VHH binders against PRELI domain-containing protein 2 (PRELID2). Designs and how they scored, part 24

Target 1, 189 residues: PRELI domain-containing protein 2 (PRELID2), of Homo sapiens (Human) (q8n945)
Amino acid sequence: MGVSVDVHQVYKYPFEQVVASFLRKYPNPMDKNVISVKIMEEKRDESTGVIYRKRIAICQNVVPEILRKSLSTLVILCWKKVSILKVPNIQLEEESWLNPRERNMAIRSHCLTWTQYASMKEESVFRESMENPNWTEFIQRGRISITGVGFLNCVLETFASTFLRQGAQKGIRIMEMLLKEQCGAPLAE
Short names: E, the ipSAE of ESMFold2; O, the ipSAE of OpenDDE; V2, 0.75 times the mean of E and O plus 0.25 times the DockQ between their complexes.

## First folded at step 11 (VHH; framework vhh_ozoralizumab_d1)

Design GE32W (from GA21E with Y32W; at its last look DockQ between E and O 0.92; V2 from the best seeds 0.00; counts 0 for: unsure alone 64.4 < 65)
Fold by OpenDDE, look of step 11:
Structure GE32W (fold): chain B 189 residues (1-189), chain A 128 residues (1-128)
Amino acid sequence: as target 1 above (189 residues)
Amino acid sequence: EVQLVESGGGLVQPGGSLRLSCAASGFTFSSWNMYWVRQAPGKGLEWVSEISYSGSSTKYPDSVKGRFTISRDNAKNTLYLQMNSLRPEDTAVYYCARETPEYWFALLEGSEPYFDERGQGTLVTVSS
């Protein structure tokens, strides 16, 4: 079973400013769970102007201990001993495709650590707003799929849903703060 | 769960008009950009129209520009498509769709437009 969370946000800032803030988003004191972010690859397509970037983020494992233990027990019963959920840190891979000409950016993120037992994926897009060319719209779909947890599926789904939603909201708050700090007050209509 | 229910399709003669409706539920309708898309027999999915979350801005492909009008009533959670001067080539199943990241990824990849959040569609047949 999978949980999906969809988000739509409008930043009343130009696309370039929003993208710049996004790329500098982490590490941030507002989110101490993100320990580090490293650029692994960056390339530009000369024909399209699209900038591809791959980053790895190291984050603290925020799965509650009780859930980790419970999941481990269930997985042991169904599969094999699962130690992956007990890791102190998780790794997230982020790929982004920035098109400065079209003023849009697509972002795909997935968890590298939980690949055997859970799939966490996020797809996001920044684009110039239809409402105002000086605004930027953000859409995101986060999805967590948990495999083989049996009767705890409901609890885990609830947790996953909350986690995705809170994460998305926190991300938006951080962005808004960064934009205000860097660019000042948002642009009026 | 996102639900989209299209209605208003039917048989119409060339030059005729139809108005499609889409009832939306399961999400904050007024917060999302919406689309009409269509699929003709034996063809891929085609973008037909886009409207901003507030309804203040719209976009159309050249194939329907000047003939089709997308609108929305956020209070009623309803999306509309007024289709005028219909042509046989407009024959298709029409879908209401919510904006998703997948659509943009498809564009970036140069693939066919993809809309995973759409209804069952309503058939529009333009024939003499």
Scores: ipSAE 0.829, ipTM 0.925, lowest interface PAE 0.6, mean pLDDT 90
Fold by ESMFold2, look of step 11:
Structure GE32W (fold): chain B 189 residues (1-189), chain A 128 residues (1-128)
Amino acid sequence: as target 1 above (189 residues)
Amino acid sequence: EVQLVESGGGLVQPGGSLRLSCAASGFTFSSWNMYWVRQAPGKGLEWVSEISYSGSSTKYPDSVKGRFTISRDNAKNTLYLQMNSLRPEDTAVYYCARETPEYWFALLEGSEPYFDERGQGTLVTVSS
């Protein structure tokens, strides 16, 4: 059920720098698709030092434009028949657990828009690299399952898989640019 | 799609040795940290080794340290576990597994770790 995309990346920068760049990237309105980000909840576990944060992001819905640009007749027919995809904004919920002592961070997000028709979830982890304490490993799983569009579910899921893969690669590229601008050349040890 | 196939299990006497293999396909094997885990009769999953994506770093719990050696051959997409000085309490089904975010979220939530991306397992029996 559904499609998923898995990613592993090594950033050759210390955990603290990678987390700082990540936090600036995602709440940063300079991202043309992110309209606003609001912190709903923030808690610190004093015994472990773990910082929990829940945020709601409102993003521009680029799905109709992506579907319109498709040359596939089947994808174009899906776009014309599914009016719910034309909602102007998408609402995302993000939860994060930052553990400074263990130098890891777990992030879970899911789409609050279209929940009666689709499930869109993403889970990510940043951790100190096993191979170099001055490097950070990133793993991510994105999953999309569409159940409310009848026989077109598989077609839309296949298109969504390509979208997830492209989005993950773009996210990694943005992170590397932010790290290079803020911190200089990667640490190779 | 991810495929992991374990082999090399069997019956061995206490003090003996076995070498397990895990053939990997459907993903870029050399990019991912890998584990060996085991499940003894009537018990849950137990982590027994971890190796980094390049193979340069390994970790073991005290129960197997010094007796088990994890290794990988990224050119052959294969993970190995050399088991020496085997004891009856090492009897279990052994699985190879890939690191996933779900493992970390299980730990965070206080649940027992699970490995949703693992092979079918290979049985190791240590008995006299």
Scores: ipSAE 0.595, ipTM 0.832, lowest interface PAE 1.5, mean pLDDT 82
ESMFold2 (binder alone), look of step 11: mean pLDDT 78; pTM 0.771

Design GN18E (from GA21N with Y114E; at its last look DockQ between E and O 0.89; V2 from the best seeds 0.74)
Fold by OpenDDE, look of step 11:
Structure GN18E (fold): chain B 189 residues (1-189), chain A 128 residues (1-128)
Amino acid sequence: as target 1 above (189 residues)
Amino acid sequence: EVQLVESGGGLVQPGGSLRLSCAASGFTFSSYNMYWVRQAPGKGLEWVSEISYSGSSTKYPDSVKGRFTISRDNAKNTLYLQMNSLRPEDTAVYYCARETPEYWFALLEGSEPEFDNRGQGTLVTVSS
């Protein structure tokens, strides 16, 4: 069973500033769950100017202990022992394609730790706003799919939904704070 | 759940006009840019119009520019497409779509854009 969360945000800042803030977003004291971020790969396409970047983020596992134990018990009874949910940290892989010429950036993220029993994926886009060229629109779709947990699916779905929404909102708040600190007040219409 | 329901299609003669409507529900309509796309028989999806979340900005491909007008009523959660000076080549199923990241990834990957958040469509047939 899968949960999907969609986000639309308008940053009243130029694309370049928004991207700069995004790239420096973590680690951040506002989100201590993100322990580290490491660039694994970066390359630029000379013909298009597109900058590809792959990063790995280490995050603290935020799945409640009670849910982890419950899931493990149920899975053991139905299928096999699930140890993946008991890990202290999870790893997220992020790929981004920044096109400075067109002033857009696409981002794809997925959890490397959830691969067997759950999948978490996010797709996002930053682009110049249609409303104002000095604004940046952000759209995101997050998905979590949980498999093999039987009657706990509803509980996990609720948790997943909350997790995605809170994560998205926290991310937006962090971005807003960074932009304000670095660039000052938002641009007026 | 996101729902989009298109209506207003039909048979029209060349040079005629139609107005399509799209009723949106299951999301904050006023927060999203919206699109009209169409699919002609045996062809892929074609973008035909885009409107900003507030309705203040619109975009069109050259194929429909000057003939089609996209608009929206955020209070009614409704998207519109006024089609004038219709041509036989405008014959297609027309879909309303909400902006999604998938569209941009399709462009980056060099694939045809796909829209997950679209309705069943409404058929427009332009014929003598």
Scores: ipSAE 0.740, ipTM 0.878, lowest interface PAE 0.6, mean pLDDT 89
Fold by ESMFold2, look of step 11:
Formats: sequence, C-alpha cells, structure tokens
Structure GN18E (fold): chain B 189 residues (1-189), chain A 128 residues (1-128)
Amino acid sequence: as target 1 above (189 residues)
Amino acid sequence: EVQLVESGGGLVQPGGSLRLSCAASGFTFSSYNMYWVRQAPGKGLEWVSEISYSGSSTKYPDSVKGRFTISRDNAKNTLYLQMNSLRPEDTAVYYCARETPEYWFALLEGSEPEFDNRGQGTLVTVSS
C-alpha cells in the first residue's frame, strides 16, 4: 500500500547558484499550478550557519480534471465518491534546512490538504557533488498513500505515482531553465 | 523493490584480508552514491566508506583510511569493499546502502543514520 518515486539529478552548476534558483523558482511561467508561496518562519543558527525556513505553497488542484477525463470505470467512480478531492486549491508545507558551510540543503514537504484521506510527503536534498565541487547533486523521494476512500485506494495510488514523477520532472525542467537564464552554459570539467 | 545483498564475510586472522560484495537490484544502481556501514556487537552503526555514482570519488573515515577500498562495477550492479590489515576492532556486521533523503534527515534530527532497505548484512569476524 502506497507508492513512492525516487529521483536523482546532477546540476552542472555550483551549489550556491542551484540554491538561489531553487529559492526563486516560484512563481514561474513553466509551472502555472503553483499559485503562491509564503514564508511562514525563518531562523538562523549563528553557530552552524544553518538557515531554517518554513513555507506554504498554494497550488491549483488538477486532480479532479485528470480523474474526470479518465476512461476507467473505477477511476470515474473514485472521482464521483470523493468530493473532498475537488477542492479548488491544495496547500503544501515545505521546510528547508540550508547549510551554506557544508554546502547542502535538505527539504521536506507534505500536503496539508486531504490529510484525513491521504498522506503526500516529499523529501529532497541538494548537495555539493562528490565528483565535482562545481556541480550539485539532487536526490528526492516522494511518497503517497491513500486511505479513507475504501476499495478505491489502490486506483488513486496508481495515478498518484504519475503525479509524483511528472512533478519531479517539471521541477527539474524549471531549475534547468532558471540556471541557464542566470549562468548560461552548464559548467564542465 | 530495492534489494541489497551483502556477501563475502567470514572468519579471518588479524592482519588478514577480505573482499565484500553487494549485489544491487530494483533501482538504477549507476545513478546513486553508495555506502558501506557496519555494526559491531553492542554498538550503533558506523559509516565505513562512500563512493560516488560513477565511482570517480571515494571517502573514508580515519579509522579505515588506507586499509579499506570501496569500488563499484556499474555494469554488474555490484558494490565492493576490499578490507586489508584487518583488526579485531573491525569485527562487525557489514551492510551496503544507497544514499537517500532519509539518511540526511536522520543526521539532521540527530538520530542514527538511516539507509534504504538494508539486507541481513555479512558478518566479518577478526580473531586469532
């Protein structure tokens, strides 16, 4: 029960540039589904230099439209039986720990919407590449498990895997676009 | 399903050598940094080595530097640990592991480092 997606990406740009692009990537023309991002909390640890941030993102909910357009009878039944999935927007909470000294950043996010019916969580890390200090490695694991819609849980989880993978790929495309805008060609050895 | 299967452990005298292997499946092995960790009786997990996704970069703690060599064969989805000049203190169960976000969050939270889907490990006993 539940689905997960693992992602690894190497950005051929220094950590500082990748983090700068990550922090400015919303709003972005490439991702119209992210409507707004608000910083709720920020703390700096003077002894380590670690910067903690908590943000709330509000996103357009495209799930009902995808379910409605499905040709599967089970998916259509799921759409008709779970009206809570039809909210116009969803909220995501994001926490991040940026360590400029060690050149890494950990990010954890989860969905604040639908918590009675679903758990949607994502953990990501940016780090200086082991292979080239001018490159940045990105790893991510997204997890979705759906409970509380009865026998349709597995149907929704199957479609959720596609959302996790497509979301990760879109995020990477946005990052590459922002990095190219700022820096031009990727750095090479 | 991610699977990591360790092998190559055994009994060896102090000063001896062993080569551990780790067969990986269920993920794109060549895309991930990999680790060896060990757990001595009554102790927590200890990081023993790290190798980058292509194999071009390695790291070791001072306790094993110069004695252990990590390597990988991405065509065979296999990770290796060559252990030389073994000491009784190296007695432990050895595990291979893939770098994941959970590892980083365990460190951030001050808990023991966590690695994805560890197998049974392979026991290395160094004694005379």
Scores: ipSAE 0.649, ipTM 0.842, lowest interface PAE 1.1, mean pLDDT 81
ESMFold2 (binder alone), look of step 11: mean pLDDT 79; pTM 0.781

## First folded at step 12 (VHH; framework vhh_ozoralizumab_d1)

Design T1 (from GE18T with L108M; at its last look DockQ between E and O 0.95; V2 from the best seeds 0.77)
Fold by ESMFold2, look of step 12:
Structure T1 (fold): chain B 189 residues (1-189), chain A 128 residues (1-128)
Amino acid sequence: as target 1 above (189 residues)
Amino acid sequence: EVQLVESGGGLVQPGGSLRLSCAASGFTFSSYNMYWVRQAPGKGLEWVSEISYSGSSTKYPDSVKGRFTISRDNAKNTLYLQMNSLRPEDTAVYYCARETPEYWFALMEGSEPTFDERGQGTLVTVSS
């Protein structure tokens, strides 16, 4: 049992520009929560041209602040009663497969923090749009499944759906800002 | 929750026609690329057609090109498959499916996509 959020976005920029902006997403003044990013592995498959990369990101834990600002008494009580939510930083593992020849990119990430209590995963794909080769389609699925905090699991999962959606929208705004800054106005139909 | 409900299957003679429908709910239908896939008895899933989120672009494998037509009505949240010149080898359960990251990760891993968001299917039997 868990909650998931699905997102679809069309960036009106070619695949190469969107990927370049995605790879520059960190550091970003609009996302002050990212502390550091370390590349752990990078491989190029010479036969296919696919570039694999594994990264570890360390981010500020904003969950306590989000829970504290909630008007829901159950969410506030959960924040106060579950000490593991108060760790100062969280770790995320990101794997990516960039295929320049087929003009697609797949990214999988998951949280390395809280694994005893929760599963937090994100899968994203950028690909050349079926409708316009100068545009890029983005699809994303985020999942949060919470176990091990008793009867509060459903409350936290409901709140997590809103949080995951808001995070996806923030990511889209950052991408559009970077694309506009680096590439200018979006391409029209 | 995401729901996809197929209808319109049945028994038809070779050379006949059927139109399948898929009613979608629980998501913004007009935002997603959609597929029809089929599973013949004892076989794996076979991709049959794909349509872009606005409906302006379609793709077909050679096995059905020219005989099948995918379409969508975004105002009615409905996906269609018009099947003409049906053959016995078209006998299968037909599924409506939504594009998800699972498809792309399966391709990257060299495995077959499972189309993890699909309906229960509708049976099409082509027989004399």
Scores: ipSAE 0.615, ipTM 0.837, lowest interface PAE 1.3, mean pLDDT 82
Fold by OpenDDE, look of step 12:
Structure T1 (fold): chain B 189 residues (1-189), chain A 128 residues (1-128)
Amino acid sequence: as target 1 above (189 residues)
Amino acid sequence: EVQLVESGGGLVQPGGSLRLSCAASGFTFSSYNMYWVRQAPGKGLEWVSEISYSGSSTKYPDSVKGRFTISRDNAKNTLYLQMNSLRPEDTAVYYCARETPEYWFALMEGSEPTFDERGQGTLVTVSS
């Protein structure tokens, strides 16, 4: 059974500014785990104005370090026996559809690494806020399913939940910082 | 676990009124935009109302605009739908639903959203 984490955030900045900050979010000193981001594909639909972008992100594998800190010796020993999990880096693929006319952006991400053991997927949306047209709402659903580690699946799922939540919160903090630096104080109601 | 429980459905005559309620649990209710959707017999899901997370903003399709009013009490984790001037064509199972990324993906893809985060629904029948 997979773990799901939902996030909702309101950025008190116009959609265009939020999107711009998002697209320049990485690499960032606040998240050194993101090593590189490469655009693999970009195309624009001339009829709709929608901009499609595919990116690959390379991230440092921090799972071993986290497991060492939080898990029992037995779990660590089992982890060490799985050589495939000891890769230095993981790869994430991100697809995005930006609609500047409607002022919304949809993002789909998934992990390309360890697909035989786990699936990680995230769906996110930026959109103009109903509360204020000068604000941007962000909603995200992250899912991780562990299937290949047998008796450790439950433990790893618990870890996965924390990982997703922390990752989301870190992302939000980075966005808020970038927006403040680039655009100044948030817009009042 | 996200839980949504609709109530308040029933049989009403044309021109009558009904108030639906939705009890929410398992998530921070005040952080999410909420929807009412309905499914008439033999038809797909239809969006009938949207309300912002604070309750300050609402949206309606033309089919129910001026007749239906969505509201919420964030302190009680409850969503409401006041339905006035009911018509036979309003007969349907009514669901409360939480906003999800799936909704927006469906819109972009030109498909109908499924509103996967919804309750079991409550039946509203408008008949003479």
Scores: ipSAE 0.809, ipTM 0.913, lowest interface PAE 0.6, mean pLDDT 91
ESMFold2 (binder alone), look of step 12: mean pLDDT 78; pTM 0.776

Design T2 (from GE18T with F115W; at its last look DockQ between E and O 0.82; V2 from the best seeds 0.74)
Fold by ESMFold2, look of step 12:
Structure T2 (fold): chain B 189 residues (1-189), chain A 128 residues (1-128)
Amino acid sequence: as target 1 above (189 residues)
Amino acid sequence: EVQLVESGGGLVQPGGSLRLSCAASGFTFSSYNMYWVRQAPGKGLEWVSEISYSGSSTKYPDSVKGRFTISRDNAKNTLYLQMNSLRPEDTAVYYCARETPEYWFALLEGSEPTWDERGQGTLVTVSS
């Protein structure tokens, strides 16, 4: 029933700085594929202090170009046979729950594009580190399952782990860039 | 594929000791916080101990603090639980578990964690 990728990262920065950087993550010059991000909903639970946000990101669809660069005959056939993969943009919905009192944040995202054919979901958590209260631990699980393209399901799932891992690595690089910038950069404005 | 295999359970008299082991494979063991959880007959899963990814920090509920010691050997990909001064109420199936995002979503929703990434368990019976 699909493929999963798990990652773990320790950011050696306090939770509040990591959350601030996460909320600034898109758009940025390091990830040209993210076109826009819009906050659709925000609410605060007064009893717990938990802040819920829903955001929608619009990204360039790089899947066809990644598939086309493959030397695999099966991947090339997938690209040629599945025209819906050629849509110019994809939409991602992100929901987050920030708990400032407990110093954790949970994030779910899923793809709004291709829902007739595929489910693409990510779950992430930032939490204060057990080892150092000035550090933040990050855990993430990405899942892709594909049901609506017939015999090409297994071809797309075979390559999905690469997309999930590369996406996680890019996200970590963006976070490290933003944290380094914020740690050293003055807030004069 | 993530695999967790517990061992070391058995029958022990009250006041006795056991050492549980959990062999981990299919992931970078040294990167993840790990847990021991237990399920007593007719009860849900209960958190028993937590250890940080390097092993430098541990946490216990009051019910086992001072009696149980969690440890890990990252070179051997193995998690341990030393259980001393065992009581009949410690009778349970003991599982090792890896920290996952699902645990945190359960806490935020106010529900019980499912502990989806755990082994098959090892039975500990404390009885005269």
Scores: ipSAE 0.625, ipTM 0.845, lowest interface PAE 1.4, mean pLDDT 82
Fold by OpenDDE, look of step 12:
Structure T2 (fold): chain B 189 residues (1-189), chain A 128 residues (1-128)
Amino acid sequence: as target 1 above (189 residues)
Amino acid sequence: EVQLVESGGGLVQPGGSLRLSCAASGFTFSSYNMYWVRQAPGKGLEWVSEISYSGSSTKYPDSVKGRFTISRDNAKNTLYLQMNSLRPEDTAVYYCARETPEYWFALLEGSEPTWDERGQGTLVTVSS
């Protein structure tokens, strides 16, 4: 069984500014869990103008810490027995397709770590807003499926849902801060 | 769980009018752009209307422009499609759909969107 979380956000900033802030989002002191981001590939389609980018992000594994705070002793004991989950860092791969002509960007992310136990995928889109051409809409769908942990699957799914939501909200807050710092006050309606 | 339930379909004569409704639940309706799409017999899904999350902006393809009007009541979590001057070629199952990233990826890949978040549809038949 999988958990899905949907997010919609409107940034009252032009598409180009929002994209620029997104691409510079990390590293950020507001999210210390993101240790590094490396561009692995970048190419531009000359016919369409679409810019493809592949990045790898290394993030601190915060799952053990969260589990210690929120779960029963039994769950913690079970977790401790699974050595593979005790990795210090997790890796995320991100692919993005930026279309500057049409003023949209699609982003696909997935976790490269623990793929035998869990699948984490996110799809996101930045687009010019229908409400205002100087605004940017952001939509995101995150999915986590937990497999192979047996009776802990339900507990971990609940955790996963919270994790996805919190992560999304944190990301939005960071974006808003960056936009404000870089571009000033948001554009009025 | 996201739920979309279409209603209002039926049989109408050419030149007639029909109003479709879509009841939405399981998500914050006012936060999402919404779509009407249709599937005619033997054809793929066709986009027929789009409305912004606030309802202030709408888009139509040329095939229905001037005849169809999309609207929404965010307080009632309801989407509407007013169809006027109906034609036999408008015969189809009509779906309301929520905007998803899938739509944009389909465009990027040059494939037809599947509109993953849509209802069961309501049949509209235009015939003399």
Scores: ipSAE 0.813, ipTM 0.915, lowest interface PAE 0.6, mean pLDDT 91
ESMFold2 (binder alone), look of step 12: mean pLDDT 84; pTM 0.831

Design T3 (from GE18T with Y32W L108M; at its last look DockQ between E and O 0.96; V2 from the best seeds 0.00; counts 0 for: unsure alone 61.4 < 65)
Fold by ESMFold2, look of step 12:
Structure T3 (fold): chain B 189 residues (1-189), chain A 128 residues (1-128)
Amino acid sequence: as target 1 above (189 residues)
Amino acid sequence: EVQLVESGGGLVQPGGSLRLSCAASGFTFSSWNMYWVRQAPGKGLEWVSEISYSGSSTKYPDSVKGRFTISRDNAKNTLYLQMNSLRPEDTAVYYCARETPEYWFALMEGSEPTFDERGQGTLVTVSS
């Protein structure tokens, strides 16, 4: 049925600072796989204050390198058979809804590349923490489902779980570095 | 895989009490905010309590405030709901749920929350 990875992180910074760092996140030197980010659409709802934004990110395709470095014979065999995975870049569409009044932000993204063979989706939320209004909780769910490779789908989906976890941790590290750079030490409890 | 197993439901008289339990597995329970939700026959899901990941903060709608108490034991991976002063209107299947991004997307679209990550539920019937 696919692979899902869930993440929860508490940033000990106010919501407004976390969102500002998130919106500055691309491009930056810490994530060299992200080549460019372009804002495609932005709308503001005057009655609620909600800001909708659509972005397209272009990233280096690191999937072939990751698969090639695998020691598993089954993963290597699957990689050799699926040539569509060798495109030079991948595109991700990101939609976000920022609600400054309620101090939450919802983001979802999906891969525009390989849609005939795979579904790669990610949903994230930043929100004021229940435990401290000067902290921000982050939750994220990444999902990958591969249907175009037949009998090797479950092997590739298992590898995709590692990819999702490592990507989430890299994103958290970038956020923490940006927050420290721009806002100083984290706020204590 | 996330698993949530509710227990403790049953038949009680109006004014009675029940304590529900939810055993959690397949995730780091102590890292996640948790909910109790309920569904009366023919109705949608209704949020009835929320507790923060450490247990230090709780929240209730007015319909159950003062009667229901949510708690958690992070060492035992267990969520609880103490229900006192039960009324016939509390009759429902009660579910333990974990916070997910889908909850927030439903809210932004003006939809009712779906609580996609919940157990099979435990029936509470309040009747004379």
Scores: ipSAE 0.645, ipTM 0.844, lowest interface PAE 1.2, mean pLDDT 82
Fold by OpenDDE, look of step 12:
Structure T3 (fold): chain B 189 residues (1-189), chain A 128 residues (1-128)
Amino acid sequence: as target 1 above (189 residues)
Amino acid sequence: EVQLVESGGGLVQPGGSLRLSCAASGFTFSSWNMYWVRQAPGKGLEWVSEISYSGSSTKYPDSVKGRFTISRDNAKNTLYLQMNSLRPEDTAVYYCARETPEYWFALMEGSEPTFDERGQGTLVTVSS
């Protein structure tokens, strides 16, 4: 059984500025969990102008810390028995397709770590807002599927949902801060 | 859980009018752009209309432009489609759909969008 979280956000900034801020989002002191981001591949389609980019992000594994704070002793003990979950870092792969002509960008991310126990995927889109051409809308769907933990599935699903929501919110806050710092006050209607 | 329930479909004569409704629940309706899509017999899903989260902006394909009007009541969590000057080619199951990343990926990949966040649909038949 999987958990899905959907987010919609409007940035009152032009598409180009929002994309620029997104691409420079990490590393950031506001999110110390992101250790490094490396571009693995970048291609431009000359016919369409679409820019493809593949990146790998290394993040600190914060799951044990979060579990300690929110779960029962029994759950924590069970978690500790799974050695693979004790890795210090996790890896995320991100693929993005930026279409500057159409002023949209699609992003697909997934976790490369713990794939035998859980799958985490995110799909996101930046696009010019229908409300205002100088605004950018962001939609994101995050999904976590947990397998193989039996009776703990329900607890872990709840955790996963919270994790996805918090992550999305944190990302939005960081973006808003960056945009404000780089571009000034948001554009009024 | 996202729920979308379409209603208002039926049999109409060419040139007639029909108003569809979609009741939304399980999410913050006023925060999302919404779509009407349709599927004619033997055909794929076709985009029919789009409305912004506030309702201030709308988009239509040429096939329905000037005849169909999408609107919404965010206080009632309801989406509407007013269809005028109906034609036999408008015969289809009409679905209410929430915007998803899948739609945009499909566009970029050149594939047909599935609109995975849609209701069960309501049948509209235009016939003499």
Scores: ipSAE 0.834, ipTM 0.929, lowest interface PAE 0.5, mean pLDDT 91
ESMFold2 (binder alone), look of step 12: mean pLDDT 76; pTM 0.761

